# Designs tried in a protein design chat: VH-VL binders against Arf guanine nucleotide exchange factor sec74 (sec74). Part 1

No score or structure here was measured in a lab: all are predicted.

Target 1, 130 residues: Arf guanine nucleotide exchange factor sec74 (sec74), of Schizosaccharomyces pombe (q10491r548to677)
Amino acid sequence: KVFKLGILIQNEKVRKDRLLSNREVGVILTSSQLMFFKNVYWISGLLDQLEDFKRSHSFSPCYFSPHLTSLSADYIIPLSDLVAYGDGSRIENELYSFSVKQKNQRTHVFSVTNVDELNDWLVKINFVST
Unless a header shows other numbers, all headers, positions and changes below count from the first letter of the chain; antibody chains aren't numbered by Kabat.
F is the ipSAE of ESMFold2-Fast. E and O are both the ipSAE of ESMFold2, at different seeds. Each is the mean of both directions, binder to target and target to binder. V2 is 0.75 times the mean of E and O plus 0.25 times the DockQ between their complexes.
Where letters were taken out, [cut] stands.
The coordinates of atoms that the task and the answers printed are left out; those that the model quotes come from them. Centres of patches stay.

## First folded at step 4 (VH-VL)

Design a04 (from n02 with heavy chain S55W; framework fv_narsoplimab)
Fold by ESMFold2-Fast, scan of step 4:
Structure a04 (fold): chain C 130 residues (1-130), chain A 125 residues (1-125), chain B 106 residues (1-106)
Amino acid sequence: as target 1 above (130 residues)
Amino acid sequence: QVTLKESGPVLVKPTETLTLTCTVSGFSLSNYRMGVSWIRQPPGKALEWLAHIFWDDEKSYRTSLKSRLTISKDTSKNQVVLTMTNMDPVDTATYYCARIEGYDFWSGYDYFDYWGQGTLVTVSS
Amino acid sequence: QPVLTQPPSLSVSPGQTASITCSGEKLGNKYAYWYQQKPGQSPVLVMYQDSKRPSGIPERFSGSNSGNTATLTISGTQAMDEADYYCQAWDSSTVVFGGGTKLTVL
């Protein structure tokens, strides 16, 4: 089951808030993992399909479920012991950042263009991440 | 098992373009997190980083030289190529290629783990 | 822009402790790396991420990094430790090397 699809701006930081690089990534949040894809156009296509599905099924108990069994993510983060959090910081005063961290692993920083998207990612990741 | 080898040695005349090839074995340049850097060392002087390229064609260049430098890779041949235009005697150095092992996709850059033997580039008339 | 400063040379007697420093503004906010280079040879990684030792590097090598200064410490120095040592850090997507320290063990 897919809980959220989107495109995030990945912001690297190591050691006390030093930023190294950033790039756009496609993201799928499932019941067990965060899946990351460099092919953002494929994710854009899925987002369009999701919006069409929502318009057709606004009062239906059916869920959008893309076929994931034959897909290979470029990077995967298991949701076990994963916490997502935002500190209210802004990058270049135009992007809202949030972080994800697993126990004993590095913190990964992502950005979105508006605060509603920020809150939606935080709520959904933490909800699924037991 | 893992090896990197620079082409050359080479003699270059002032104002000419230098082309160096790094041939890798024991790993693929298309492998996730893998990168190759070019680093030079003039005789008796310090190491100086020039450029790198990663599996996804992410590139960076030394700021003071970036108008002169181009880095590219051919994954089918397992080769990384550096070109440097308008060579000057001050560019005489041993040129190394070195593998960068990325920390991971999200954590950024880490160390240089394997180095080629180095190749001498001499710039003179 | 950013510069990493190392003493150009350091001399110690066998068995003494050698402390090689690398100074840069806010270097403690970055990871420091150390490479050993013997004459006619390619550099070899001896310390990564401030204080982590690669497999095969003796326990007498240790590292630290805080404030503006990273330090590579070699306890009980041996003749085989005689070499040039370079510190390195990342400045965004670019690499900065220190000027190098020639360690003489005599």
Scores: ipSAE 0.012, ipTM 0.551, lowest interface PAE 8.6, mean pLDDT 82

Design a07 (from n02 with heavy chain F105W W106F; framework fv_narsoplimab)
Fold by ESMFold2-Fast, scan of step 4:
Structure a07 (fold): chain C 130 residues (1-130), chain A 125 residues (1-125), chain B 106 residues (1-106)
Amino acid sequence: as target 1 above (130 residues)
Amino acid sequence: QVTLKESGPVLVKPTETLTLTCTVSGFSLSNYRMGVSWIRQPPGKALEWLAHIFSDDEKSYRTSLKSRLTISKDTSKNQVVLTMTNMDPVDTATYYCARIEGYDWFSGYDYFDYWGQGTLVTVSS
Amino acid sequence: QPVLTQPPSLSVSPGQTASITCSGEKLGNKYAYWYQQKPGQSPVLVMYQDSKRPSGIPERFSGSNSGNTATLTISGTQAMDEADYYCQAWDSSTVVFGGGTKLTVL
């Protein structure tokens, strides 16, 4: 089951540069995993399908469930012991950042363009990782 | 200037616990991209990786020695500590601490760029 | 831990090309790293990500990695290149070093 899908900005600090180097990454949150994709185009296609599905079913109780069998993620984080927490906004309030951390694993830092998206990711990741 | 320095040299009796401290300067142990590793080299033998730690307490240990090893850090003191229990004469070696630089988000690991001078640990009765 | 195999020794004359190999199953699917160690000294990085030279390492050092074998090549070998050379790769979050190759320049 897919709880959320979207595009996040992965935050990377360049050693000699005080400005962050950011790249887009596709993300699917399932009941057991956080799945990451370098192919942002494919995730954009899925988001378009979800939007079309919602418009077509606005007055009907329906569930959107894309077929994820044989899906090959570029990176997977199991949800066991995973915690997501907010880092606040950047200097110009352009991006809202949050971190995800799993026991004995590296912290991954992501950004989104609005606070509603930030809160949605935090709530959903922490909910399914209980 | 980035420097790493191991404590010691040290003499340890068989069955005793080894404690080594690596003191770093020129970078922060809170830097997400940087880690510190312990690597040893018995006289005339190859390099053998033991453990590493990163700013967020990501830790890894050599599988064959995992039950004997503990790595920790104290960012306020700029120190990384390695503890190894139940020492044996075969553990006699030069012990190095070295900095790990991260490469990319998915793999996370790259090379060892700065090494300490090494410290001799001798295990004998 | 996975094993990286290096020849224990290699001898070349000054000006000759030295090729130091490092073999491991599917090593070409990983990045290989190389360190130089002179007697009484700490290792020094001489090659990273298969074929990239750190700042300060002479152009005569080059690297490759394909299939099961990574190679460090030193062209126009000089007396100062005499040292032990270790290859290294990552296995998930753990590190594996090769057994080392003693390069003698005679």
Scores: ipSAE 0.015, ipTM 0.559, lowest interface PAE 7.3, mean pLDDT 81

Design a08 (from n02 with heavy chain Y32F F105L; framework fv_narsoplimab)
Fold by ESMFold2-Fast, scan of step 4:
Structure a08 (fold): chain C 130 residues (1-130), chain A 125 residues (1-125), chain B 106 residues (1-106)
Amino acid sequence: as target 1 above (130 residues)
Amino acid sequence: QVTLKESGPVLVKPTETLTLTCTVSGFSLSNFRMGVSWIRQPPGKALEWLAHIFSDDEKSYRTSLKSRLTISKDTSKNQVVLTMTNMDPVDTATYYCARIEGYDLWSGYDYFDYWGQGTLVTVSS
Amino acid sequence: QPVLTQPPSLSVSPGQTASITCSGEKLGNKYAYWYQQKPGQSPVLVMYQDSKRPSGIPERFSGSNSGNTATLTISGTQAMDEADYYCQAWDSSTVVFGGGTKLTVL
């Protein structure tokens, strides 16, 4: 089951004291993992399909179930022992950042363009990781 | 299990071109943020990095040797190839291929975690 | 190109602490890595991102990196620790290795 899909900005980091660049990444949050995709246009297409589905089925208790067969993520983070957290910091005063850390694994830093989206990602990631 | 293995050993004459192949197992060369590097070590001397290539075909070369080096990969064969032109006796060394794991999804660089056994390249007339 | 300088040799007695240094301009602004190489063998990662120890590496190994100097510290040095040690850092997308330090345990 898909809990959330969207586009995040991941910061590239070569040195410990700076971020070098930002890259958009498509992301799908499932019951067991975070899946990341280089092709953000594909995720944008799925978001459009989901919006269209909601408009046409708003009067029914219906579910959106996209075809995820043959889905090949470019990167996967398992949700076991995973925590997502934000400290209210901003990147270049424009982006809201949050971190994702799994026990004994690397910390990944992501950004979004508004605080509501930040809070939604934090709540949903932490909800399914419990 | 992850393994890397260099071709050779090789005897090269001065001015000839060296070609080395690194065959990998236990991981895919299409696995994002994984890379393979070539590193050499002349007898009794220090490690010297030569070049690397990542799954997305990002390449980097040692600046002083850039005009002589070419790195490429063949994902279907699980191989990374290094070519070095105009070989000289000072290029005699053990050549290693090693896996680079990135610490970030796109461009973060981390350690060399698995190394091949090394292959001896001797340049003599 | 940036240069990483290591002392060429260091001798310690068994049980003593060995401190191997790696110096470079503003090295503390970069991550330092350390590799151990025994005769006839490939290098083995013993320390990454300044002070993080890989699985399987004894707790006797620790690291630090500030200012211009990174240090690999081996407490309670054992005969099995005798090896060449190389520091490494990234300069943008390129790699720099130190000259190596031969640790002798006598």
Scores: ipSAE 0.016, ipTM 0.603, lowest interface PAE 6.0, mean pLDDT 82

Design a12 (from e04 with heavy chain S54R I103F; framework fv_enfortumab)
Fold by ESMFold2-Fast, scan of step 4:
Structure a12 (fold): chain C 130 residues (1-130), chain A 126 residues (1-126), chain B 107 residues (1-107)
Amino acid sequence: as target 1 above (130 residues)
Amino acid sequence: EVQLVESGGGLVQPGGSLRLSCAASGFTFSTYSMNWVRQAPGKGLEWVSYISGRSSYIYYADSVKGRFTISRDNAKNSLSLQMNSLRDEDTAVYYCARESYDFLTGYEDYYGMDVWGQGTTVTVSS
Amino acid sequence: DIQMTQSPSSVSASVGDRVTITCRASQDISSWLAWYQQKPGKAPKFLIYAASSLQSGVPSRFSGSGSGTDFTLTISSLQPEDFATYYCQQADSFPRTFGGGTKVEIK
């Protein structure tokens, strides 16, 4: 099951006290993993399809289940022992950041353009991972 | 296909101005930092300028600081270099180049320039 | 600024030769070093990042090594298409700086 689709801004490694740049990554949150895609155009297409699906299906339950069996993610983080956290701190005074950390692994930092989207990612990742 | 195409080069008199453009296609332009790199005839590569994806961080080589301005229009997938007060020593082929990423290793982003345009020639007469 | 010194400035070699190019940084840059190949009239091609990691699509005869201030690019068995100028570039700090280049030419 897909819990959330979206585009996150992945922060480049801070070399000193400044961020060098940010990059967009497509993200699919499933029941077992967080899948990342460099091809954000493909994720944008899926988001458009999801929006069209929502407009066409006006009652509950309504499920959107894209075919995922042949997907090739660029990077995968298993959800076991994974925690997402953030305090609404801003990057470059434009973005709201949150962190994702798997036990005994490095921390990954992502950003979104608004607080509501930040909170939605935090809630859904933590719900599925626990 | 990931591509960068420069334009705007030409012959210009000393003290004149030129605006170079770089058209990006095949990738999400707004998320990549971009560079301008130049090469004078028969000489080596010289880094000119850098701009981050959101234009929050901009850097210039000392040789062009105060004369050149880098900018980007993410809606148009375009990078620009406004060159003012041009000098003979600015004669070069100008390349635009994209900063690289190693997505599979996560945050270890090994900086370098992985995609280059074919260059546009700027000639400033003496 | 970090100065990058390449040696030799040129090397004459034959197909099948092992070619080694050295790059020295004026200060510690850890492994933040890239190597590029440039053929006459062409844009540079990205070869190696992080001092030793081969870019996708680059032949395995190319390798990089080193850390800190001393780095090397090695071509284990030179091919006709490898005659080019090679540049190192530090990615540690701004301004970014390139080495002066090493021209690998036909003997």
Scores: ipSAE 0.000, ipTM 0.546, lowest interface PAE 11.5, mean pLDDT 80

Design a15 (from e09 with heavy chain S104D L105F; framework fv_enfortumab)
Fold by ESMFold2-Fast, scan of step 4:
Structure a15 (fold): chain C 130 residues (1-130), chain A 122 residues (1-122), chain B 107 residues (1-107)
Amino acid sequence: as target 1 above (130 residues)
Amino acid sequence: EVQLVESGGGLVQPGGSLRLSCAASGFTFSDYYMNWVRQAPGKGLEWVSYISSSGSTIYYADSVKGRFTISRDNAKNSLSLQMNSLRDEDTAVYYCARDFGYSDFWGAFDIWGQGTTVTVSS
Amino acid sequence: DIQMTQSPSSVSASVGDRVTITCRASQSISSWLAWYQQKPGKAPKFLIYAASNLQSGVPSRFSGSGSGTDFTLTISSLQPEDFATYYCQQANSYPLTFGGGTKVEIK
């Protein structure tokens, strides 16, 4: 099951709030994994299709698609022992950042353009990771 | 053969405008972050602007912020730089450059165009 | 912004010489450093990424080392085709910044 599709800005933090580098990544949140894609062009198309479906139907789109969970991701973060957190702070280019960390693993930092998207990612990742 | 070809350079007066284009071939253009880098006559390299693969994330050097606009058309495999309010110090060879884009290293340039010359002079 | 300082600005060398170029960052950039070679009238050529990784097709006489703030590019035995200007570039954060360049000239 797919809980969320989106495009995130992936950042690396050296220390404090400094960013090492920024890049767009396509992200699919499933029941067991965060799947990441370097090519965001086609995932933009998928998001457009989902929005078209929402506009055409008065009910929410169904995310029950085996195809989405069988795609070959460029890399994967398992949700076991994972926590997502953010301070809601506005950083470079007025972005909102949040971090994702597994026990004893590297911290991954992502940004979004508004606080509602930030909160939606945090809530959904933490819900599924439990 | 992976290739980038720039065009659109020329002579322009201070305060004028130019639009640079970069045609990409031999690779999946939509998968790569793209950059513009310039070099003034007899000087070193200066990074100008960055655009993400989808075009949603854009950065500029402070020296060009508010005057230059980077854009891309993935259907046409092209990168553009719209340059407004040109100044004498914008005189340079402008290169389009492909971000290396490895999962563990990015922000460096593995493929460069031949460059297009912009001269800002009265 | 991260300032990149290269030394020397130029060096005169002969074929067969060992040439060492130094690059310093104004703050720690870990291993987020690349090196380029530029010949007169040509676009730069990508040599090294992540401070020490040689790009495919680059001769083994080129090597890079360092981390943090101090980095070195070494050409172990200079060849005629190596006379060029060399640039370091930090990829740690935007804006991306280049060193001032080191011109390796024939003696």
Scores: ipSAE 0.000, ipTM 0.556, lowest interface PAE 13.8, mean pLDDT 80

Design a17 (from t03 with heavy chain S30D T53Y; framework fv_tislelizumab)
Fold by ESMFold2-Fast, scan of step 4:
Structure a17 (fold): chain C 130 residues (1-130), chain A 122 residues (1-122), chain B 107 residues (1-107)
Amino acid sequence: as target 1 above (130 residues)
Amino acid sequence: QVQLQESGPGLVKPSETLSLTCTVSGGSIDNYYVHWIRQPPGKGLEWIGVIYYSGSTNYNPSLKSRVTISKDTSKNQVSLKLSSVTAADTAVYYCARVGPYYDFWSGLFDYWGQGTTVTVSS
Amino acid sequence: DIVMTQSPDSLAVSLGERATINCKSSQSVSNDVAWYQQKPGQPPKLLINDASTRESGVPDRFSGSGYGTDFTLTISSLQAEDVAVYYCQQYYSTPLTFGQGTKLEIK
């Protein structure tokens, strides 16, 4: 079950002590995992498929089933002990930032271009991770 | 200190399944992405695959049909199974981790096991 | 798959002289390149990440540079303990891939 598909801007890549970099990443939120794809092209294709499916008015998260086995996620974070939070910070006053932290792991920082997307990601990640 | 140690048979016959274990000490495997990398004698490094915190896996396409990586959190162990082995699978096999100092993008191996030698011969 | 190609395959440099190893990727990997040092009988040791960031404890004579497809590892003043095989690795996309290695020897 897919809860959300999208593209996030990753602002922290390797270490907390490094300068932030803007890198687009594809993200799939499932019932158990956050799946990340460095090649955003595939996620764009999936988003197009989702739009086509929604236009048929037969869409439900239970019915949209992309062929994820044809795509290898570059990275996967399980939702157990995962918390997403926004501290109100913005990257260069233009991007809305939020953090994702799992037990005994470093904080990962992502951003989006508008506050509605920020709130949607936070709500859905925390809902599923609970 | 975090340490990784590989173990398994030194000799495997052609067509059999190679089974290796990586034991982690000084930390829980739930905190790491654990990778397997191999190195044939006198040659370079080849990435085999990774197991994520969730237990999900990602394999090198060249080995995907033959390889299985699994973990047992209670034993702090990650296992590699490679089926239908041939002489081309003769190599030193390493497990390596990507841990809490690096984020999930790193693919950086800051800790390696000592390696275990596997020879495929009849 | 992204192919990583190193040059030269082997290099002999006098003590105190500069050693330069090159690594080229078949497509852009941003700065997602690491460099490893491997001595006989040992596992590889991470030296450089993100093309240019030196790992803690690695001597400052080691430096990395590059972005996109062309990367370089430089040892500014070769010491005897630097004799090893050096590998570049991309972590931009799976499968993770390594260069074929460059053997560094004292002349």
Scores: ipSAE 0.012, ipTM 0.594, lowest interface PAE 8.6, mean pLDDT 80

Design a18 (from t03 with heavy chain S106E, light chain T94Y; framework fv_tislelizumab)
Fold by ESMFold2-Fast, scan of step 4:
Structure a18 (fold): chain C 130 residues (1-130), chain A 122 residues (1-122), chain B 107 residues (1-107)
Amino acid sequence: as target 1 above (130 residues)
Amino acid sequence: QVQLQESGPGLVKPSETLSLTCTVSGGSISNYYVHWIRQPPGKGLEWIGVIYTSGSTNYNPSLKSRVTISKDTSKNQVSLKLSSVTAADTAVYYCARVGPYYDFWEGLFDYWGQGTTVTVSS
Amino acid sequence: DIVMTQSPDSLAVSLGERATINCKSSQSVSNDVAWYQQKPGQPPKLLINDASTRESGVPDRFSGSGYGTDFTLTISSLQAEDVAVYYCQQYYSYPLTFGQGTKLEIK
């Protein structure tokens, strides 16, 4: 089951010697893992499909289940012992940052454009990681 | 194949809001990061901001309080609004996008519009 | 913000001779530097990415080099069509910043 789809701004080195550059990554939160995709075009297409689905089903609650075929994540973080947290810090005074950390692993830092998105990611990641 | 075309009023009065449109043909704006860059007469290039595929934005801190970039996917258009304009905002305004081969190198401009001239005067 | 400084502001070179344009960043940008060519009335054209990688269709006489804070664009044998303003740009960090430009002229 997919709990959340989105695009996050990654605040860490993603290639070569590049440090702390902002880059969009596609993210899928499932019942067992966070899947990260460097190609955000595909995730953008899924988000558009989700918006269309929500609009067409405004009077009848239904589940949206995107089919993941022939695509592999560039990076995967298992949810076991994973904690997501945000201290309200901002990047460039407009982006809200949060971190995800698994025991004895590197901390990953991401940002979003609004506080509601920040809270939604934190709540959902921590919910499924329990 | 992919073409970018800017359009706008040409002349804007001081203190008004400048509104520009970038129309994309040959490809969907849903698949590209679209940037706005400007160039005052006889001067260099200044990056204004970007709208990502998600619809989120990032702006040059020097312009951030006055700039809004948005998109209308159904019309395949990206818009730039710049409020409280002054003579210093007189420039050629370009929209530019990153091609699919540069998704790991966002901020490389392999496709540019032809530019639209904006003059701020009374 | 990362400041990109070009030198010289203008350069006059004879046809067939080598032209060299320098670009310095206020902090390390790794190899995340692009070079653009702009002719009057036209938008800039991307020539070089990743400091040294030529774009498809760009003549072999154009070459880029550098890493960290010091970057160079070289035109090994100047042709008449190369008269333009050249800009360096870093894409290491936001906001994206450009050099002030170098105007290349024929002697």
Scores: ipSAE 0.000, ipTM 0.521, lowest interface PAE 12.4, mean pLDDT 79

Design a20 (from p12 with heavy chain V105F; framework fv_praluzatamab)
Fold by ESMFold2-Fast, scan of step 4:
Structure a20 (fold): chain C 130 residues (1-130), chain A 126 residues (1-126), chain B 112 residues (1-112)
Amino acid sequence: as target 1 above (130 residues)
Amino acid sequence: QITLKESGPTLVKPTQTLTLTCTFSGFSLSTSGVGVGWIRQPPGKALEWLANIYWDDDKHYSPSLKSRLTITKDTSKNQVVLTITNVDPVDTATYYCARERYDYFWGSYPDAFDIWGQGTLVTVSS
Amino acid sequence: DIVMTQSPLSLPVTPGEPASISCRSSQSLLHSNGYNYLYWYLQKPGQSPQLLIYLGSTRASGVPDRFSGSGSGTDFTLKISRVEAEDVGVYYCMQALQIPYTFGQGTKLEIK
């Protein structure tokens, strides 16, 4: 089951001595995993399908089932011992950032363009990871 | 199979310029996140890092040696070249080249040297 | 420059017993991305260095489970749970957090 899908801005240093760098990544939150996709066009298409589905149906997003049978994520984070946190702090005065950290692993930093999306990602990731 | 091999003169006179070539196979310096560096080891002493070059032609040099070092790449030949000017007997060492890989965002690679060449001994004496 | 200090410099070990090597850095090696940029290399006699542990605690491909890396910030440890004859050589720690990359002095592991 898909709990949320979307596009996040990933905020990482390109190299250890470089400034923070940004890229868009597609994200699918399932009941067990966070799945990441470099091809944002594909996930953008999925978001368009979801919006069309919501417009033509009175069902919540949880009833939307896109074709994910041939799914191949570029990176996967298991939700076990994963925590998402953030206070809505701004990156370069434009973006709202949050972090995800799995026990004894790297911290990943993401940002979104509005605070409502920030809160939605935080709530859903922490809800499913508990 | 990934391989790197160092080549150059085995004997150089003081004040001359030392040129070393690293020839590699099984990877390309056109690939994002890939770099090649040079490390040396004087006989019986510790390892000393000299310089790195990356796929985007970004370069880093040991600050104490920077004025004497030049690192370049020829991506089409799978080669990286290091030059050291005005050599001195203290530059006598085994010179290694090694591959570095990093992933921009996922941390799936070591982000430092993972595979090393066999090394080439360079003696600086008159 | 970040100074790397290893101890002991000489480590005689009886086969089958555990061994431990310490590495200390003059500055924290913990990056804002959550990784410690600390590496362990083994140089067997007459051979090139080979990567054992990267980013503080991750075993490189093909490295036996008896090798483990631990620590954070400025204090790091390489442990070998049961030393074997093929483990003989010089162990180096390296930091790659900032330029220049710097190595420790090396620890020579010898079988008794």
Scores: ipSAE 0.017, ipTM 0.625, lowest interface PAE 5.6, mean pLDDT 84

Design b11 (from n01 with heavy chain S105F; framework fv_narsoplimab)
Fold by ESMFold2-Fast, scan of step 4:
Structure b11 (fold): chain C 130 residues (1-130), chain A 124 residues (1-124), chain B 106 residues (1-106)
Amino acid sequence: as target 1 above (130 residues)
Amino acid sequence: QVTLKESGPVLVKPTETLTLTCTVSGFSLSNARMGVSWIRQPPGKALEWLAHIFSNDEKSYRTSLKSRLTISKDTSKNQVVLTMTNMDPVDTATYYCARDYYDSFGYEGAFDIWGQGTLVTVSS
Amino acid sequence: QPVLTQPPSLSVSPGQTASITCSGEKLGDKYAYWYQQKPGQSPVLVMYQDTKRPSGIPERFSGSNSGNTATLTISGTQAMDEADYYCQAWDSSTYVFGGGTKLTVL
């Protein structure tokens, strides 16, 4: 089951005062994991398919199940013992940040362009990780 | 108003296991940004961090004491429990629980609120 | 295991500036925190993330952290500032406290 698909801006620091990276990453949230993809171009087509599915199934309680054959994620974070948090703080004036942290692992920081997207990611990640 | 309160004081015999409870008020242990640490201070000596538990049940321990320490939480009771096995007279100290947190970039925020501390004495 | 080193004691006259140092390998790549402890009392946070003062802490307290050394600076030191001061930092898995500095105002 796919709970959310999207493109996030990944913000990572090598030191407290300097970002290591600020790049787009494709993200798929499933019932058990977060899957990350460095090549985001194909996800645009997948997002279009999701939008079409929502329009054609707006009155049906159906899950979006795209063809994800042998998906090779660049990185995976299991949802067990994962929390997502953010305080609506802006990065670079137009972005809102949130963090995800799994037990005994480094924190990952992401940005989105609006607070509604921030809240949607937080709600969905924390919902499926409980 | 946020408060943390340690159980005790306690007297422990050498080789016995210490159990301390921190009761939290004014915030939830399920709050996604918050955690609790245990810190001790032997009489006249420095502060020494022992263990940490985060809202997602992530735990960390002082490396030199890791085999002796266990930290757990009961979110329904708003309590954090520390156990320390094989107590020795050198473990005599005031034990504190303190709130800690992560900022929006995932960096540690501070130990911003401390309990009153509880005296643990290890003697025969 | 990282070690934070503080001078064990420092004496200043009232009105003078006290500078308490905390040294550790690559400490400037981490955040430093400072706690004030008076006899018989719990520690109180006086500086967090290198340079930020908690609400209620006087502006005469300031902080810095670069290279291997973090510094807590108290300008116009007052008798009420007499206390033990502890620095603290965190890596990705553990917290570390310095050995503490006894500040005497006389």
Scores: ipSAE 0.012, ipTM 0.625, lowest interface PAE 8.8, mean pLDDT 82

